# Designs tried in a protein design chat: VH-VL binders against Jasmonate-induced protein homolog. Part 17

Target 1, 185 residues: Jasmonate-induced protein homolog, of Atriplex canescens (Fourwing saltbush) (Calligonum canescens) (p42764)
Amino acid sequence: MASTQAMGMTEQQKKSVDEMVEKATNMGVNVQAQNSAVVSMINQTNVSMTFNENHNWSGSVVGTGYPKSIPTKQSRQFIHQGDAKDGSQGAVVYYGSNANGEPCGWLLAWCAPTNVTPTKPNRVYVDCGAQSKFDTISWDTIKAKLDVGPATTNFTDVDTETTIAAGVTSTGSFASVGAAFGLST
Key: E = the ipSAE of ESMFold2; O = the ipSAE of ESMFold2 at other seeds; V2 = 0.75 times the mean of E and O plus 0.25 times the DockQ between their complexes.

## First folded at step 5 (VH-VL)

Design n8 (framework fv_potravitug)
Fold by ESMFold2-Fast, scan of step 5:
Structure n8 (fold): chain C 185 residues (1-185), chain A 123 residues (1-123), chain B 108 residues (1-108)
Amino acid sequence: as target 1 above (185 residues)
Amino acid sequence: QVQLQQWGAGLLKPSETLSLTCAVYGESFSGYYWTWFRQPPGKGLEWIGEIDHSGRTNYNPSLRGRVSISVDTSKKQFSLKLRSVNAADTAVYYCARVFDSYGTEYPYYFDYWGQGTLVTVSS
Amino acid sequence: EIVLTQSPGTLSLSPGERATLSCRASQSVDSSYLAWYQQTPGQAPRLLIYGASSRATGIPDRFSGSGSGTDFTLTISRLEPEDFVVYFCQQYGSSPFTFGPGTKVDIK
């Protein structure tokens, strides 16, 4: 389907996801396979955010890859093609700054199984805070948290006054993953 | 439908300040970066810098000490100032829209351009 | 900054022939962030290809892009009269965004 509703996506994000799906299809990417995740991230901070790293547990990014930057108050999208057995499971980390100009990071992890069931549901895990929190990431620890995560989640780091919200839902054509990287002030 | 119109002084003497303005018609100004380029006669393009509707700027480091870009969101205009010009600043200057503002990761490229302004620096 | 080199500087061909234009980067460029533009002398550039291989809206299928890392190619499969103009490559994966010096496609 064209419409998406992951984690209260803005109307602009929904339009951008639809454009991404159309462009990817024109490039020969089969985004309609139910083992794909289309991820939309909106930067609600006051500065641009930059891509730091990614991790794949199953599947891989396709098309033009991970957005290298997300300008302030704008959204960026990518497509992560899942494998036939486990679907799309991955994570991204973006860096930026909080209201005080301190370096901060935002982490989004998602799990979109090839066949969603009550025992194999869509999941997300999020984290944010000081950039130093992400200097050495234990991907096994993140995976353990993701494996018991909900389909929608919010987190606020009080020390840095950063926030992150995310959700994942199946559209019948692909899994829609939405995330908002923001500040609590 | 989208149209960029630019204007400003085309003849300058060394040490003067270049001032150019670009106006946006037929499109929302918000949600996009708006950018300036220049092209010396017979040479390739050089990116100067960009600005969004909130006034956030990014500049080419080679010009950062001399360049300033500003925005007037209510008029849907953005302006370039380049200080202390010399003969090497002689070029056609273009304003343009950054397309990636449709919110897709497909890329940071330039889809609508102003008509260009020839700037000549001579004594 | 990333320096882009284009070769040849001038490519002399006849209508109906294939044109192959090269763009080489001084350091690796993510293919997602390479574009090609066409410029008629005296006019603003026109976007042809973005993401190394994706045609912009309205661009004929005779134009194609390829490449990765430091080596990129624009191919025009069968030159039409309007194609005898200048072509520039551009990277936008690293600030500042930089352009090559251009390849002029000229009639023999």
Scores: ipSAE 0.000, ipTM 0.427, lowest interface PAE 11.4, mean pLDDT 82

Design n9 (framework fv_danvilostomig_arm2)
Fold by ESMFold2-Fast, scan of step 5:
Parts: structure tokens; sequence; C-alpha cells
Structure n9 (fold): chain C 185 residues (1-185), chain A 121 residues (1-121), chain B 109 residues (1-109)
């Protein structure tokens, strides 16, 4: 599970992103033309996860929004439409449980600029741990960490034995973001 | 008892505006996703949009730009502001409680009785 | 656009009959489907969510099945109080355009 997360987006997630793009296209949404981030999240924990919170620095989610649940061992996707100036920059927090049944949270933040350049690259930032860690989120702190973040990252919280990995890659004028929410046990 | 009551419906002229209100009792709207659904006379159900715990909203594409959902946690109410109304907006408007924080399924488990909006000259 | 197709649009059956209503999604929605009952002049009532889970207080004669694109609502033994229009509703992760089926009117002959 850690090896899969460290390798970035899985083959299953890549297929899910392709399926999401096809679904969006069938609905009349052209992700290539829209400065979009197509985000795929896979739940590698033993229980279902539920959407808790989001934050937008630029852009907004398309349609009815974020997946409200991610069943165990399944992936879910959403599209976040960027604005013309700064592109797609946002964050999501999902809640679930660790192997011991303790409440835990996973946070994914991404930055997919309108035009990717060396000075404005694709970035991700991740965090996970006890659910209480996300009771008071400093979005300014998260933004500061995201602004210097890499295109691929992972983090393990040893206290809760939770882990998270994420990556972002440009495809044409849209970005593909993948994240794995998991356990280190 | 858990209940939703809509109010504010009535007759409006094309191009007019109307605000509907939904009052919740027996639970707090701050902990739930709340949605609006409409039904034209003799027709099926049609989704409008939702507001969730943090205050963010999302709308069906046809409703975006004309309809706005808001809430007041202290009054325990959810409102639907409707602008640039057309004859095709004539319908019974329902307020519905969506899944809540910690639940996995998305379904409308509690519905209001509905309020009729008629758009006619 | 994700389309939900219900069949039949209406049916008439006798008390005690097994009634089957189908719902088909134009794209896979996994198990993200709910069923509602709407009696004439009344508000819709949730019967089933997650394709097969009965809502609390719903009689056991109602059951749901299916996954992906094909779903079924079954009433094992139709009762007079079951006269209503039944709707399926998808709530898949994207696009989360909440979409209702066209409805199936169930009447007693």
Amino acid sequence: as target 1 above (185 residues)
Amino acid sequence: EVQLVESGGGLVQPGGSLRLSCTASGFTVSTYYMSWVRQAPGKGLEYIGYIYRGGSTAYASWANGRFTISKDNTKNTVDLQMNSLRAEDTAVYYCARDWYEGSTPYAFDIWGQGTLVTVSS
Amino acid sequence: ALVMTQSPSSLSASVGDRVTITCQASQSIYSNLAWYQQKPGKVPKLLIYAASTLQSGVPSRFSGSGYGTDFTLTISSLQPEDVATYYCQQYDSYPWTITFGGGTKVEIK
C-alpha cells in the first residue's frame, strides 16, 4: 500500500481519471478548454470515508460538488474548474477511521495554474492524522506549504498509522491530480 | 418531531423574483446538507441545488445564475432566492434534508410539504 | 448527460402480486441510487438508498437490487396503500447532477 502511494497515481486512478473526463465530455464539459483539475481519490482504508470540508484559493468545483463518500477500496473523482488568472487551487478534507477504529482525517491540497511554467508549476500538499487535527485548519499555513510544494508527495502520521500520497501532472491544458488515502499498517 | 416547512410561494409575473424559506424543526440545519427539488404540476421531480455544512453551494446547470441557496444557522432556515422567473418555473418547490456529516449514502430522508410557485401574467 | 430511464411508465396489478420496476443509468453509478414513493397529493418518501438498503420504517415487502447501470425495485406482495408513483434517483460522484427517473405509476386493477 505504501509502495503504491509512493509511486504516485495508480493505474486504477489513471483509468478513473479517463472515465471522469469521458463522463464530463458527454455532459458537455470540455476539461481541456476550462483550466480544470481532474481529481481522483482512492480510499485504501478499511472503512468508508466522508467529505468534511473544502477550501478554494482560486476556482471552484464543477456541478454538484465533491464526492460525499468514498467507499473502502474504491476511488471517486471530481472536477475543479480554475479561474482565468490563477487556475485551480483548492483543498479537500475527508474523514474516516484507522485500523484501531479511531477517527482520522486526510487533507489534499493542489495547485494547477492556468499556464504551467517553471515559476508557476503544478503542486500538491498533503496531511493526515487524528480527526481533531482538522478541527482548526489554518488555510494560510496550508497555502504557504502548498506554494513551495512538489508535484508528487507523501506523508505518514506515526501516531495514528495513517498515510497519504498525491501527485499532479498536466495533460494538455488541464491537470490530473491523484491521491491515495490510506493506512501505514 | 423532525419537520421541514416551506413558505413564500405564490403568484409572480414573468421576469419577477421570489424568495422561498424552509424552516427546520427537530434537528439543526448546520449539521446537514440541505437541498431544493421542484415538481411541475403532473410532472416528475427535478433537482435544483444544495447547501452544505460549511455554507458552500452547488446548483444544477439550468439553475445556476438564476437561483441562489442560502442558510441562517441561528434561525435554522434555508432559503431559495429565485430571479428572472419564467412560466416554466411554475412548480411545487420542496426543501429536503440530505445525508449528514458522517453518513455515506446521499438521499433525501426528510421532505417539506412543498410550496407552490406560479409564474403567469 | 447522465439519463435515468424507468420502466414501465405505469402498471396495474392485483393485491398480493409481485411488482417489479426497473431503472437504468446511461453511465455506471455504482450503488449510488435511491428509490422514492410519492402518493397522490403527498410529498415523496425515501424507501431505499445505496441501491438495496431499506430506510427505517419501510415495510419489508420493498426491496432493491442492482449495481452499475441496472437497478430494480420490487414489491413482493402489493398492498392497497402502495398505490403511488415511484422514482429512482442517482447520486454518483461525478457529475453530481442529481437525476431522477421519469417515474412509474402503480395502480390496483
Scores: ipSAE 0.000, ipTM 0.491, lowest interface PAE 13.5, mean pLDDT 83

Design q6 (from p13 with heavy chain S99Y S105T Y106G, light chain G31I; framework fv_potravitug)
Fold by ESMFold2-Fast, scan of step 5:
Structure q6 (fold): chain C 185 residues (1-185), chain A 121 residues (1-121), chain B 108 residues (1-108)
Amino acid sequence: as target 1 above (185 residues)
Amino acid sequence: QVQLQQWGAGLLKPSETLSLTCAVYGGSFSGHYWTWFRQPPGKGLEWIGEIYHSGSTNYNPSLRGRVSISVDTSKKQFSLKLRSVNAADTAVYYCARGYDWELPTGYFDYWGQGTLVTVSS
Amino acid sequence: EIVLTQSPGTLSLSPGERATLSCRASQSVSISYLAWYQQTPGQAPRLLIYGASTRATGIPDRFSGSGSGTDFTLTISRLEPEDFVVYFCQQYGSSPRTFGPGTKVDIK
């Protein structure tokens, strides 16, 4: 049976993704289409995180939209419905703070193409650090980095002591994207 | 429009298994966590655990290993089993509907009538 | 787990007066995920407020909630006879969900 597990997801995130797929399906959202991405984010920081912005290269968020907030030590999910040609390609930025109370941001970008092949694989790109780093984002620059990204990745910003890890896996029915927004301390 | 009715044995001896069932009338059974709570005499409420209609469960870590919650979607019922009971398990037990799309947090909008469970030798 | 403290334990007032009930959390409650319940002894709790300040369906406007972080307040603007019962706060910003010990609103 198709797994909803992205690499690096906690057991709680895997369960939450499965349950969100059920809820969305019951509400008439076509999550089982090969063009859908189900994204799960876990906040491993010590404070709540808030949604700052998103970007769509292909596809769009459906259902309840992007989670406005992610409580500390909890996960939140959303569904991004890909277009028929290019699939689901998007990014989200959440703001929070590091262990010192300094404002920080975490960026997750994913690419889940309609037809996954060795030349068009699932990809992620992540970044984190000071909030100011994300106040003026070049989406063209992020896209260029995403286009050569791996299916699993992690990054640590030494200056702010923030970390981010992410992965994307095809389930046969949709793509599962997982991310952990955290601290290195 | 939504009503929860619960039943089960209220008098138990130490080491026995508590068994309670909650039936949901009206509304949608899918899309909610169906939840068990207890309230010991003179104390606040304690969350026991919850189950989604698919059978996925979350349990309070303090009760993990003794608690099992199951679901029967065709009957719109869910059940609590608490093994190896002792006097500390004496409480009023409530079933409730968790009302929050974004799991695993939530508040509870509909409640069963409660079942007094007394554990005594 | 987040421990909730409610004060006072018993609030003695007369019908028609304003009641102010406090709930304090041992740690900040994420996104003001705090609910208030009313409970008549021997009965199930009734949801009054969620998200710290949003009234549940069917709840009279004399009930209001406020607060954020660690300090939350339930206000009953003009006490009615049926309001002299127990009130509990509950946080759902962190797992496991936890409840306060309750404040009893009693007649003077």
Scores: ipSAE 0.006, ipTM 0.473, lowest interface PAE 10.5, mean pLDDT 84

Design x1 (from i6 with light chain R30S S31I A50G N92S Y94W; framework fv_iluzanebart)
Fold by ESMFold2-Fast, scan of step 5:
Structure x1 (fold): chain C 185 residues (1-185), chain A 123 residues (1-123), chain B 107 residues (1-107)
Amino acid sequence: as target 1 above (185 residues)
Amino acid sequence: EVQLVQSGAEVKKPGESLKISCKGSGYRFTSYWIGWVRQMPGKGLEWMGIIYPGDSDTRYSPSFQGQVTISADKSISTAYLQWSSLKASDTAMYFCARVPSYDILTGYLFDYWGQGTLVTVSS
Amino acid sequence: EIVMTQSPATLSVSPGERATLSCRASQSVSINLAWFQQKPGQAPRLLIYGASTRATGIPARFSGSGSGTEFTLTISSLQPEDFAVYYCQQYSNWPYTFGQGTKVDIK
């Protein structure tokens, strides 16, 4: 929740998102039915983070693509356009380091289904810790956890002193996904 | 449009307390780090510290830790820089600045600065 | 802390000439380097970010280059309004740090 508020869209960003949705609609894409996600990430650590990988269960990234880096204390955004059947469901992994300079990773997964119902709600799943944790990811395991996940969540890895918080909220036209990648120190 | 508006110039004596302000408008105040930059007369720029108004997480530059207090009141979209006891060496221009952010569609970085608050400390 | 060092401290140039300003980081900042222009009595103005990308509205005569630890700002044909102090800043790591500035003065 805090992370979603923390990453709230500016009036300029909201207008830009509205313009992208309008353009897509004019080209015959029904973004209302597809429930696209606008994903905003903030780097609360003391060093830059770098994009490592993504996974798509449904939908795909559009526009400028995934941000290659997130400098310290700054936010970066991307748009993930949902497909007609299952909406926007995906994940990203960024690498950085903790307060001790040890390599760490942060994983954000989200589910913004085409038709949100009590049985198919908006969901997020997060994880963080040592970079080696993400050397080989079981996407089936992540999906199973995401499928029963809440709309807001947070996790702290005590060993690396890393933390991650995330949330997802429907706006009527798209889903807003916010995540904060941070340290517990 | 995004604006940062700072409080007016201050003339103080050593030992006095002071709190200056920076009011943000045109954006979600709680969604961006905002901070303070000092510029001594005729010298360069130094980051003093930053605050995330959503949870008041505050980070100081090492040389300013314990020298000043940075705070924010999210109900009025205002950040503050405060001294408990001023000294003559605090004479400087103080700028507030929002930590840069990128536009989602263009990828261009935007940064915003206040107009500055001149603080003069003399006997 | 990452220390930023600029050179020269002062550069005297005539209008229409090329000015080249240097900035060095004590450790790699990748491309997370910005250039600012400051005129007396004004807040700094962003010129270049990402080492080489011009900010919106910045004239084409301003260009940046470099990565890692060595960076350059070039003004290809200096105009009267370009006489100012220029600062580099790394934003890779906290605390963000500025160089000491290069004053571009009229010859």
Scores: ipSAE 0.046, ipTM 0.632, lowest interface PAE 7.2, mean pLDDT 85

Design x2 (from i13 with light chain S30R I31S G50A S92N W94Y; framework fv_iluzanebart; at its last look DockQ between E and O 0.04; V2 from the best seeds 0.00; counts 0 for: pae O 12.4 > 2, placed apart)
Fold by ESMFold2 at other seeds, look of step 6:
Structure x2 (fold): chain C 185 residues (1-185), chain A 123 residues (1-123), chain B 107 residues (1-107)
Amino acid sequence: as target 1 above (185 residues)
Amino acid sequence: EVQLVQSGAEVKKPGESLKISCKGSGYTFTNYWIGWVRQMPGKGLEWMGIIYPGDSDTRYSPSFQGQVTISADKSISTAYLQWSSLKASDTAMYFCARIGEDYSTYYHAFDIWGQGTLVTVSS
Amino acid sequence: EIVMTQSPATLSVSPGERATLSCRASQSVRSNLAWFQQKPGQAPRLLIYAASTRATGIPARFSGSGSGTEFTLTISSLQPEDFAVYYCQQYNNYPYTFGQGTKVDIK
């Protein structure tokens, strides 16, 4: 029975996303990351994750860039500075392994408009699964999904038993993005 | 005119399989999420899940994951909801709906609905 | 998942009167809230999205307000065609969830 209803995001994983949002918020306040998306990611898998790729629709990473790795059970952060017109909109892909040692990928995308309004909210999109799923990414397709996505979401790939959850909220003049990269086992 | 047209009413016995359809027209089918909503007799609306027909990315409500299969055939602009083994408790009206898109004002509500498909499961 | 609770369950109102429908979320949904109207034997129709924005073609007598956890749909002067069931729905978090509905009956 590889599939079980409500697999993936549990109450504890929801708490993990909230902790990552809070960590992103604290980082943004401490460094005064105005007009940015501050992203905090926790690796809840059993192996280190390695940075694979990013994409920008607006804005760019600042400082030391994207974390090259996220050690098992640890979190890493980055700041993505937004453009005045369109804010911060980007995506990252990290690679790791599932419980069976199979290569897997986790994708996190976010949209943090310069001015958040009821009709232009903060949004996230997530995906995960076999690493080969990310060999060819249609960024136009990801953007279309992101543009109609929610502020909090999750996904579980039942075949690889990987899961990902993310949330975004505004703090002052920046957005706090939290994500948990994990296994549904 | 943008519209979603669903397949006709079904009368089935417990244990039978069923696949109902939702055909989109008047817009680019692959660019919008399509959702399925159940309404049991005399009861309210229940969000079942959504699919992005462009790549078949499918997200389920936990209440329905493993209970139904949501799929799409983008070549004929059609989304599907299917059961491998119907139960009497599956008797309901099933709607498909499109998550709206406004390029100038983003929103995520169901803006266009199919007419509904009544599924009756009884001996 | 976010529980949406509507009040009252049934509202008896005369034509021309004001109707006020309430919707409460179990946690903040910001302004990611929609209102739908459903008449017997018909599909739901989108009335309001983003808590307060009227959908295309919706008469001005329908208005929405609220943010966070408390939302209101107001029908300022009920017309005969407004007697229906009204649902709120949040789209802030998957799964998107509906309230149980408020039936607006003719008095």
Scores: ipSAE 0.007, ipTM 0.608, lowest interface PAE 9.9, mean pLDDT 87
Fold by ESMFold2, look of step 7:
Structure x2 (fold): chain C 185 residues (1-185), chain A 123 residues (1-123), chain B 107 residues (1-107)
Amino acid sequence: as target 1 above (185 residues)
Amino acid sequence: EVQLVQSGAEVKKPGESLKISCKGSGYTFTNYWIGWVRQMPGKGLEWMGIIYPGDSDTRYSPSFQGQVTISADKSISTAYLQWSSLKASDTAMYFCARIGEDYSTYYHAFDIWGQGTLVTVSS
Amino acid sequence: EIVMTQSPATLSVSPGERATLSCRASQSVRSNLAWFQQKPGQAPRLLIYAASTRATGIPARFSGSGSGTEFTLTISSLQPEDFAVYYCQQYNNYPYTFGQGTKVDIK
């Protein structure tokens, strides 16, 4: 049996996600992003997080790529340029530790279609837990969940006491994705 | 044909356990979220939670978190709703439903519904 | 959670007349809104998703409109078989929530 649990988003998570969406929006406007996902992530854990891997269903990261680390209590950003047909659809995994020093991972996935419509909206998916959970990732499974996912979501792993929340909104020609990587305690 | 078939009606006493089932057929069971919806007598619909049978990723409504267990056995294409100790207030109709089809553009909250399982809890 | 409020609670109409049902969300759900019909003794049936897209096999007399926080289901020429309770549901974020329902009675 897997260690899974869903809990409602806390007031802190709502505020943090909204702040990260706003940060992504401001960055996207400033650089005149088009057909892109602009992603802002805040590390609300007690240690620095390190980049582990990414996945692309469509599009690719631009510039110097994904932030290699996210220092404790700080945010980092990247821009994922969409392709003409399917927009920006991707995921990232960051590693860190929980309050007990145990290795953990946080996964953020997003879908930012080239043209947002009622039947092709912006979507997010999140997961977190023990680092070993991310040794074998089924990207097809995550894509299936993302394809019917909501615009905001969260997840809390009871065993590691890790949590993650994310949201996405459209700002003209790009999507703003905000995420909070954290601990439930 | 795409179907969800639920287990039959149950008559129980307070304190008893219960596990009701929802079997999917005609589609790839592990590729779609399955949700549970409660309808108390004379009342509306209440979303209880959903499960992704492929990996048992489960999301609960806050009102039902810790009150029921949602699970699945993907080897037999079946989702479950379970109580460890029933209360009289659990008397209701329970529906399972699938979210969306295996098309990138076709999704909505619940497109295929089971027939419902009536659970009656009284002394 | 997002509260969905439907009005009116009950609507009595004659066959052939137009029925208008309202649904309001406590915060924006964009166009992530579905409408369901439930007849006595039956499971709900999907009518409309994405606020305005008619599900397969649903008669053209059913139409949905709205975005953000205010939504409408319209039955342009009510038929006797349309006696049912109608629910709206948002799926913009968890938990997904239903309105309390509008009962449509045939006069």
Scores: ipSAE 0.022, ipTM 0.652, lowest interface PAE 8.2, mean pLDDT 89
Fold by ESMFold2-Fast, scan of step 5:
Structure x2 (fold): chain C 185 residues (1-185), chain A 123 residues (1-123), chain B 107 residues (1-107)
Amino acid sequence: as target 1 above (185 residues)
Amino acid sequence: EVQLVQSGAEVKKPGESLKISCKGSGYTFTNYWIGWVRQMPGKGLEWMGIIYPGDSDTRYSPSFQGQVTISADKSISTAYLQWSSLKASDTAMYFCARIGEDYSTYYHAFDIWGQGTLVTVSS
Amino acid sequence: EIVMTQSPATLSVSPGERATLSCRASQSVRSNLAWFQQKPGQAPRLLIYAASTRATGIPARFSGSGSGTEFTLTISSLQPEDFAVYYCQQYNNYPYTFGQGTKVDIK
């Protein structure tokens, strides 16, 4: 009987992120995406999540835009078209509730360079917690953290019992981003 | 000159509290993550966690969650590693190191390290 | 958690000889891999990041190669000051993890 100390990404989070990356890949192939981030997000909370805001450092969302809502236990996708120089670099924030009905937020940021190299890799940054945490976001601070971020990450906020996991990988001429927004309970 | 300077060696008894420090100079402290790495006597390096001093965003290795507290005071460019109750198994050398961005330059690895703080916990 | 395994545990070489150190990841870390040198009583020193990019001030005799799960650090002509322990570290997945180290000692 080992300590119940939380491990990094749970087996279910790994599976969910991998499934989302696969959905992003399938969508990107189907629309012949180029120099873009194709993003798939799953809501593993008990209530619907609502789009709150986005930020673009490079590139912009295309098509029907960001999903306005992600129903509980369902996934939604979008395509973010990169610019020719810096590729796709952006962020989204969704609002919802934790197990106790308290307002919470989930933030996903990604960087998918036009030319992926060892010193300019695909990377992600995630954060979650009380909704008030996202009332005044410093996008410069998020970008600084994103720029040195890993390709696969997770974070759990113990106070709100919320969790988020994400990963990014190159698929031909575009990047596939998968994310799981959830609860730690 | 870019450097991280850590507090001096500590000798403590089990059950005592301790807070050690890591002071940055020669760069914008708030633009770089500060990580903490443990090295037990005769053993290798273990990642403990990181903090971004600009907003106190703190992330722990699962093995160290609940065992230590990482914090920072950006007004004096100092990061901290703290124990509420030390154990003999906490005897180790503790290093701080930075990761971060300066403009468009990415440093994804620990490029600057403190000299280390030796913590000895014995009865 | 990604497990980093280094081999050999100890490598005995003479000054002027080539040393080759291996690092294996339990799953792909792409090129998000760094190498560090640690001498007794000192802090680790960054040698290589992004699998093959030398850090500032690192001599040309140090080179890194590999991607995915298999990585190599090569010291082309070992100098007396190169006798040390070497660690690899992945920064592809959170939490970041280190290998157990390879000790390079004199033959």
Scores: ipSAE 0.747, ipTM 0.885, lowest interface PAE 1.4, mean pLDDT 90
ESMFold2, look of step 6: ipSAE 0.007; ipTM 0.567
ESMFold2 (binder alone), look of step 6: mean pLDDT 92; pTM 0.938
ESMFold2 (binder alone), look of step 7: mean pLDDT 92; pTM 0.940
ESMFold2 at other seeds, look of step 7: ipSAE 0.006; ipTM 0.545

